# VHH binders against q9y6x5: the designs that were tried, part 9

Target 1, 379 residues: q9y6x5
Amino acid sequence: LPPKLLLVSFDGFRADYLKNYEFPHLQNFIKEGVLVEHVKNVFITKTFPNHYSIVTGLYEESHGIVANSMYDAVTKKHFSDSNDKDPFWWNEAVPIWVTNQLQENRSSAAAMWPGTDVPIHDTISSYFMNYNSSVSFEERLNNITMWLNNSNPPVTFATLYWEEPDASGHKYGPEDKENMSRVLKKIDDLIGDLVQRLKMLGLWENLNVIITSDHGMTQCSQDRLINLDSCIDHSYYTLIDLSPVAAILPKINRTEVYNKLKNCSPHMNVYLKEDIPNRFYYQHNDRIQPIILVADEGWTIVLNESSQKLGDHGYDNSLPSMHPFLAAHGPAFHKGYKHSTINIVDIYPMMCHILGLKPHPNNGTFGHTKCLLVDQWCI

## First folded at step 11 (VHH)

Design Q2
Fold by OpenDDE, look of step 14:
Structure Q2 (fold): chain B 379 residues (1-379), chain A 125 residues (1-125)
Amino acid sequence: as target 1 above (379 residues)
Amino acid sequence: EVQLVESGGGLVQPGGSLRLSCAASGFTFSDYAMSWVRQAPGKGLEWVATIKQSGSETDYVDSVKGRFTISRDNAKKSLYLQMNSLRAEDTAVYYCAAKYRYWEAFYEPKSYDYRGQGTLVTVSS
């Protein structure tokens, strides 16, 4: 029988939550499997880009999902978290569920993972749920496990997505110990439900399960705001994306716009597209706008309106506060092994290996995950 | 065409009550989380309350907790805001807003997919 893999994402699960809070169910999961303590995600550290990086192994400039909000100047199309259904945005890469599904005697399933309810390269997951935030984790889990257990051809790759603790992180901020403790306890309970469900169905022993996240969360404050209106008139540019990385489309000379913004705040770096640091791998895509503003950690870019978020993400991907974790369990993984760090793009070649799939060209390094796998040498 | 039309605003004395309504059309109302946002004179847009698609989950800004109640009728494609114990600081234009997919959207005034033209609420003696 072909190997099976379930990829689970809890949005906005900051890596150091594992050190600062109690997770009985997740710790048990880790004890019987493996843990990567820190996963360096891709810049921008946002939901759509990083989830697509996980399943493609590509940096944002390569897979084309460069933000949660995008604009294409040629087609005049817009992308947003509520307008993501046009395959135009996703077709610059091939996600793993498409690759998997195109194999013989295999199918894919998805519960609200970004991009899974869109036909990509004219292929949509055999089983999927349209995104609806009101659908419970239990219902998502029930559908995924039903498909894993009863489908023909068999589901060999499945994804499961949940919006917490990201939403709560935005509301309360990661430093609110009281509220975040409550939220994170619920997450741990959901992990318990997941494990119990798999055991009840007899899937636990043979199913590979990865639990990860797309990004972390940093503390914000009303005292750390950058008001662009103080620096430049809004008639001089179109705002494509805002905070903590703003994408600026100039309506006047680019240089003039740049000059008006470059000294706007000591807590914000302003880049012309060609001057974006190479380490971000965020330059070689037409969907990246001519000017990018990058706020320092914990600072919020605003217009005349104020932000009520107490936590945010999207900052420099080298910041520990932006990093998620990865845990895994199953026949492909060691037991009781902990690893310090990997890159988020490394997950793709690892998953391809587990599933016996030939990976598309990607930015991941399989060697970084060898120590997690029982069939590999770890030096 | 998507439309959100607010009503129910007006002049009220401190301690008084108002009920705002929002009539939605042009989109699948039941698929969207709905919010009320407001803009006081000389201030920026502020999130007030949100109700999720099913109507069973609600959230409020702290300043209105215990005083305001958000509700919805999906069959009628309507959103409501019951405002009790109104205060001078509640004076604002109130907008109905819709969001399909949300992460940080509720707390980011510019992130809503649709927003109405607003209804003015004035609390004054």
Scores: ipSAE 0.496, ipTM 0.796, lowest interface PAE 1.2, mean pLDDT 95
Fold by ESMFold2, look of step 11:
Structure Q2 (fold): chain B 379 residues (1-379), chain A 125 residues (1-125)
Amino acid sequence: as target 1 above (379 residues)
Amino acid sequence: EVQLVESGGGLVQPGGSLRLSCAASGFTFSDYAMSWVRQAPGKGLEWVATIKQSGSETDYVDSVKGRFTISRDNAKKSLYLQMNSLRAEDTAVYYCAAKYRYWEAFYEPKSYDYRGQGTLVTVSS
């Protein structure tokens, strides 16, 4: 039977939390597996785009999920947190669970990973949970392990998504050691429960497990607000997304809108679409709006109001505060190896290799992850 | 059409109590986390309390902990806020709000998918 892989995301898990907080269970997982200390994610450093980049190996401009809020001018369609089920948005790429379950004698399972409850190219994960934030980690894990143990054809690829520490990171900010220590201890306990559950069910020895995240978190404050209303009237544009990367659809001449915005704040960069830095790989998709505003780290774009968030993400992907980590354990991985960095798009070709799948065209480089794998020579 | 209709506001003395209600229609109520947000005169929106889809988990802003209780009845598609020991600083328009996904900041006023028209609570002698 083909090798099995469980991909786990704890949303908003900043890489340096590993150095600043105690994780006895995660550290034991790492000790007997591999760690990538920083994963360089894709710009914009938001939840939907980065989760899709992990499973497609593509930059956002190539897979089409370019933000958590999107607008398509031709079809008049809107995408948001609560309006994400139209396959139109997802169909510019083929995620790994689709490729996997189209193989002979394979199926895929999912517990709430973004997109797994959508029929992408008329194909939905073989087993899945509809999104519901009230469903406990324990119930998500129980479903995943039941499917891994009891399915015919066998589940060979499974995903598991959890919303923390992202939600608490927004509430408290990463610098609130008291509250974040409590939150992160709960996350470590969940990782302990995960490992123990896999051991009790006889899955641990032969299942490859990746624990990763989509992005980090940076500290915000009431002293770092950019009031967009002080620079431009609402009547001149349609706001597709606000902070920390605003997506601006001009209602008047684009140059006029740009000129009103370009000197609005020294803590915000204003880009015409064609001037977006090449290193972002964030230009060649119609869903990227004609003007974007990129706030400096820790700054919040607002519409003449306060913000209650003390932490946020979505900033420049070169910022260490935006980077998650990756840890992995299983027969495909070395034991006790630490690696400094990979690109988040590199995870996809590595997973395809582990599962024996032919990767679709992608932006990842298999060579970047060779040192993690027992069947590869590291050079 | 989505509707959230608040009721139960009014004038009350400091130390008094009020119970707010919100009737929901036009969406699957049990799929959404529900919140109360408020806007004091001349101020921005402030998050007050949230209750998850099943009703099992609640959260409150520190200033109302121990005084306010959020609850929901999924069969009646209704959200409630019991407000006790009211203070002058609780004076605001109170809005019922709905949020589909947990990982987003419930505390950011613009993050809600739906918001009602509000009901006025005035705490004064």
Scores: ipSAE 0.372, ipTM 0.756, lowest interface PAE 4.1, mean pLDDT 92

Design S3
Fold by OpenDDE, look of step 14:
Structure S3 (fold): chain B 379 residues (1-379), chain A 125 residues (1-125)
Amino acid sequence: as target 1 above (379 residues)
Amino acid sequence: EVQLVESGGGVVQPGRSLRLSCAASGFTFDDYAMHWVRQAPGKGLEWIGNIYESGSKFYNPSLKSLVTISRDDSTNTLYLQMNSLRAEDTAIYYCARGETVWLRSGEYQTKFDYWGKGTLVTVSS
């Protein structure tokens, strides 16, 4: 049988949730498979960029989805959650479902994974759902599993996306144990439903399943705000993205804007584009604005408005609070093996290996995931 | 039927304090975030603040020092305490039931689905 892979993302599932909360279903999944405790994601640690990094193996500067909100100065186009379906934004890379889709006797399926409802390189998944947050997990799961089971050509790669616990993390903050316990229990139950559905359909033994996330969540506070209006007049710049990494497009001399912002707060680093730290791999793209502001962990950049978030993400990708996890099960994976850390871009070459696909050039290192795979040597 | 009824408005002198109430009925009050919004004569709607079902409070920064929002779930009542009232605080004050919609981007939108009829507050010497 040709290898099959289901990639599942629970948005904003912070890695240490596994240590601080109970997950009976997920723990059972892990026990019968593998766990990577921490996945170092890409900077900025946001939803669209990191989900695209997972499926391309590329840093944000390379795949071109550099934020949840973007602006292209040449075309005057805007990218946002409500305006994400222009192939212009996605075509700087080739996601794995496109690569898979173009193979002989293979097809791809997607349930609301970022970018899957857009034709990329003139190719769209054979089966997909338009994004709609009102659609239940059950309906998404039913469609995905139906396609995995009954499609011709067979679906060999599928993606499944769910918005929790990210939304709740924003609402309650990750340190709210009472509310987050309830939310995370629901997530575990959904994992239980996933496993049960796969077993019922006879897919469980032959399907490789990866459960992961794009980023974590840090605690915010109304007492930790950085007000840009206190530092610079709003007429001097256009705000492309706000918090915790602000993208600034100057309307006056860039140096003047920089000088007004550089000492705005001791809890915020201000970078000219050319001075962005190399470790972020966040410099070599025209969609990155001339000035970026990076707030310290737990600080929120605001204008003359208050933030209603008690949790947020998008901070330095070296922070543990920003890190998701990865769990996997199936014929390609060991049983009962735990690994400390990988980079999020490492997932792509691993998935390509599992599916027998030739990977596009990427920033991942296949060697980092060898210990997870039964067909590889591991010391 | 969902109902929101504001009360406590009237004429008050500058510098004085006033507490508004909003009586809610027809829904499970403790499941919803509640908001205060006002409209001054000839001006648009201005968001004052809200209180989540969890008890978390958020305010318009321009008004934060002057207002306090609270709720009593046992009586299905929302409150707005206003201090040091000014002439510019003259407005119709509305309570509204709101839901925060969180987007994938991490942005959020507040949707109001029910409004009270409002109560007039006039600050005049």
Scores: ipSAE 0.618, ipTM 0.832, lowest interface PAE 0.8, mean pLDDT 95
Fold by ESMFold2, look of step 11:
Structure S3 (fold): chain B 379 residues (1-379), chain A 125 residues (1-125)
Amino acid sequence: as target 1 above (379 residues)
Amino acid sequence: EVQLVESGGGVVQPGRSLRLSCAASGFTFDDYAMHWVRQAPGKGLEWIGNIYESGSKFYNPSLKSLVTISRDDSTNTLYLQMNSLRAEDTAIYYCARGETVWLRSGEYQTKFDYWGKGTLVTVSS
């Protein structure tokens, strides 16, 4: 009976939502499995980079998806949420679904995890859905469970992505108890539906399930804006990404651009690429621009425009507000175990172990996750 | 049929205040964000601000000190309060319904699918 794994992401699920809201279905899942209370994600704490870090075990500088918006000066290519399908961007790493389906008698399935609709190293997930945010959670779940039950060669690795609570977190902010309570209750109901469907189809006992997220969310305000137009003329630079980490490509002397920006706001750090703190592991890729601007928590960088974000993410990865959680259930995992923290890059080597895959070189440490697994000595 | 009908425009002296109304019909008003947009003579459209179904409001920074947006869901009415009006505030003022879609990147897009015919506000001394 080959080992099987379903990896589920609820985008923007801040770790402390578990303490501040009620999740009867998720708590039942945790009670019969494991919880990691905080996952330290990678800088920049954004969706595309962190989802790719989960499935490659690599820092952003090593896997090449360094932000949600990117520019390559040599090829003149642009990357964005609507322009994400060129394999050029993804080919600096090998995600776990590619490694998995190249094994004898195995296939992979994907319901909208970032990158799964791209042929990475000429290999696309064996079964996949093209990204479309209008497709319901139920339809995504139906496809995944159908593929897990009915495929030859069997699907042994599957992914499932959902946009909430990220979308609502941006709209309302994480401090809006009334609206976020409603949103998070709906997500807990979806987790209940997931577990019930797996039980009804006979998958629950032999499938390992990880429920995690890519980042958290912090409160923003119209009173906390950093207006770049007040500090520097548009003609001096090309803007590759804006907030909360701006990516600046100088059009004139780099030192002049840096000097105009360095005292722009006390709520923003300005880094030359070579001066980016080593703890970010965010320097050694050509897609990282010569100057980055890093806003303080809850501050928004703007170009003399209103921002409708009441919540945002992308900030320093040391901030607890940026951290997601991880929960897992299945034959590989202990029951009723809680762990305080892991690094998000540690998830990849753990998943490779569960699936019996040889991991590619990566930044994760298998030892950090051993205590979650029944087949490992935790000493 | 979705309908948006603005009222309350006219000629007003500089420094005075004016309240515009937008009567909405043909849809569930409580489920939608509502917007005000204006067009000065010979100029392009200028977004003024919006109000979500939640009551959250957002304004064009250049107009924030001039305007307040509110809604009354019991009467399906959107309001624009304008204070300390200036000659440059002369424009046709439109009520609009918009869909705001939050992308997985954290960016958002707004499409204005229905517009009123507008109401003219002339600020003249």
Scores: ipSAE 0.513, ipTM 0.770, lowest interface PAE 2.0, mean pLDDT 93

## First folded at step 13 (VHH)

Design U45
Fold by ESMFold2-Fast, scan of step 13:
Structure U45 (fold): chain B 379 residues (1-379), chain A 123 residues (1-123)
Amino acid sequence: as target 1 above (379 residues)
Amino acid sequence: QLQLVETGGGLVKPGGSLRLSCVVSGFTFSSYHMAWVRQAPGKELEWVSSISGSGGYTYYEDSVKGRFTISTDNAKNTLYLQMSSLKPEDTAVYYCARTEYKYSGEWTPFDLWGQGTQVTVSS
């Protein structure tokens, strides 16, 4: 029988939450599966970019989803949550559900993973739910499990996305132990519900399940604000994205805008596009703006106002606070194995291997995930 | 017609309790996140609490944690705010509002508001 895979994302699940809070259901999942303690995500450490990197194995400059808000200077199109369904933005890469449907004539199913409600290279997920943050985890899980059991061609790849703990991380900050413990306990209960549902439906023993996240979360403060309006007037530039990575499109000479910004704050790095550090792999795409501002961890860029955010992400991907984890269980995975670190782009070639798919060219390294898999030699 | 109607405000002594209600009409209540937002005399709007359409997730401002409880009754299309241990600083007009969480990791601006209900805490 063909292998099946369910990929689950809990948005904004910082890796060290596992050490600071109790997760009885997740720990039972890990005991009979594998844990990768840190996943080094791609820059910028934001939701849309990293979710697309997981399913394409590509850096943001290569897959084209370079931020949650984007502008393409060639076509003059704008990307936001309100127009995320234009295939133009997603067509620079081929996500795994498209490969799954085209190579093996199999079905894919999706409960709200970014991009799954968009036709990409004229292919949309066989079964999908349009994004609605108010739809319960239970309803998403009910649809995914129904499609896994009742589809022809069979669903071999399924995705499930959940907004927490990101929403609470933003509102409370990761240092609010009372509120974060409540939210994380509820997530652990949802993981318990997921496992129980799969067992009751006879799926558990033959399904590979990956639980991961796109990024972490760091504590912000009203005492750590960078007021962009104090350094440059709005008439000199168009703001494409604000915080913690600001994307600046100059309306005047680029060097003049750069000179106004470079001394704005000691807690922000200002880069001309060609000077962005190579280690970010964030340079070679028309959607990356001529000037990028990168705030230091825990600092928020604002426009002459206070910020209500107590937690945020998007910061330097070398920061442990930005790293999620990966846990997995199923016939493809070892039992009781712990691994230190992988790159988020490594998840895609691993998933292709599990599903028997030929991966598109990607930035991941299959060797980094070999020790997780029972059919591979790890020396 | 889309409408949010708040009730339950009034005058209460410090340490007292009030329950605010917001009845929604013209849309599916459970399809949206709902919030309570207040405005004290001479101050800007302050977000107080939010609840997911599923009722599963609740959020609170630090100043009201442990004192206020947000809840929903989807069968009655009604949002509640149970307020206890009220302080003079809680004096404000309380608004029911509609919002949505997006993939971008941000809550949308409140796009539908009620008329407000006055809460006055004084001795």
Scores: ipSAE 0.229, ipTM 0.655, lowest interface PAE 5.2, mean pLDDT 90

Design U50
Fold by ESMFold2-Fast, scan of step 16:
Structure U50 (fold): chain B 379 residues (1-379), chain A 123 residues (1-123)
Amino acid sequence: as target 1 above (379 residues)
Amino acid sequence: QLQLVETGGGLVKPGGSLRLSCVVSGFTFSSYDMAWVRQAPGKELEWVSSISGSGGYTYYEDSVKGRFTISTDNAKNTLYLQMSSLKPEDTAVYYCARTEYKYSGEWTPFDLWGQGTQVTVSS
């Protein structure tokens, strides 16, 4: 009957954790499915931008969620990832759950994926949970599996988001083997619970499941701080986003602000918007500010204060430490196949293919994922 | 409406043990991460341990690892801190506190505090 897909994200799951820790449940999942060892995410390597790129297949400059904190100079609106449900911020793209609902009289279900509790182009996920970080993985899983089994029109696309290992990565840093081992073992157990639940409910054999993440994590230190207050006074600019990519809105001449910042630190690149490297695909959107500061890996931008973070992300998307992985299992996928690298924007057209949906124009390349799929020729 | 009440503090000799309790009213643990924070006389607040409201993850300051254990009893709406091998430097007022995780990977500031319970480690 209609194909079904469950997309699961474990926030901040750095790809090389798979090589440094044991994951018996995830390994059993991969043995009968596929593994992509590295997923090259979009810049900036932050939660909201990359989660929206996964479900739209677009670079951040194209889908409009360009940071976790944003400012629009025309409308004077401010965005924060903690409380902004204004559709204005999300309407520059069409996420897959909207496409799914509009093309084939199908339903979508969502447990906490960013954007799923917002009406986008007047369409909200058919079943959803308002974001609340305190809701357990078990409760999210119970709702998703209930909706997959008991919906009319049928739920064919479902999403499940979990905050770990990102929260622990920030708190302990990815080099804390004792704490990260404990956290990652718990995640592996949750993957085991997910598979067992799907088997017990008769969903496992006919459901396509993707397990992925939005970014990785790198080690930070109190010895690697960049103090903006040592370079420029607050009266010259409005700060839209701080670290590790600072978004600067000048209150005076842009060139004067740029000149005060350009030689501030050897561990930070300062760009006028038009000079941002083309490889970032981070220029062509009104929500990208006139001056962008990009810290080197492991460096934190601060305002005359220390940082409590021992780990962070948001850095250059060419860094392996910023890359997540992708594992998948189900009737659409080969068994026991390992692939080296795809781009995070490639996930969207692959998912559209699996669901039989016509993708909206996107920055992904279907050819990059064809070797994962049983109905495709791989050369 | 919202209240945190700490108990279980007292005077204990070095090497001894204490169990702190924090009874929560007006919200559930599953809706927030919970923490123990201490303040020694004349010093700043020091974070000791946290437990996530979802997933059951626990975190500890290095100086207390292996000696302190944080746990919850959801049926009793109670947060615990089991302290063993206590040292004079553990002498402080211990507060339970509430926080919340954001998508940005940052903890919200501690926005709700108890009144504290005094722990004194001396002969």
Scores: ipSAE 0.066, ipTM 0.499, lowest interface PAE 5.4, mean pLDDT 89

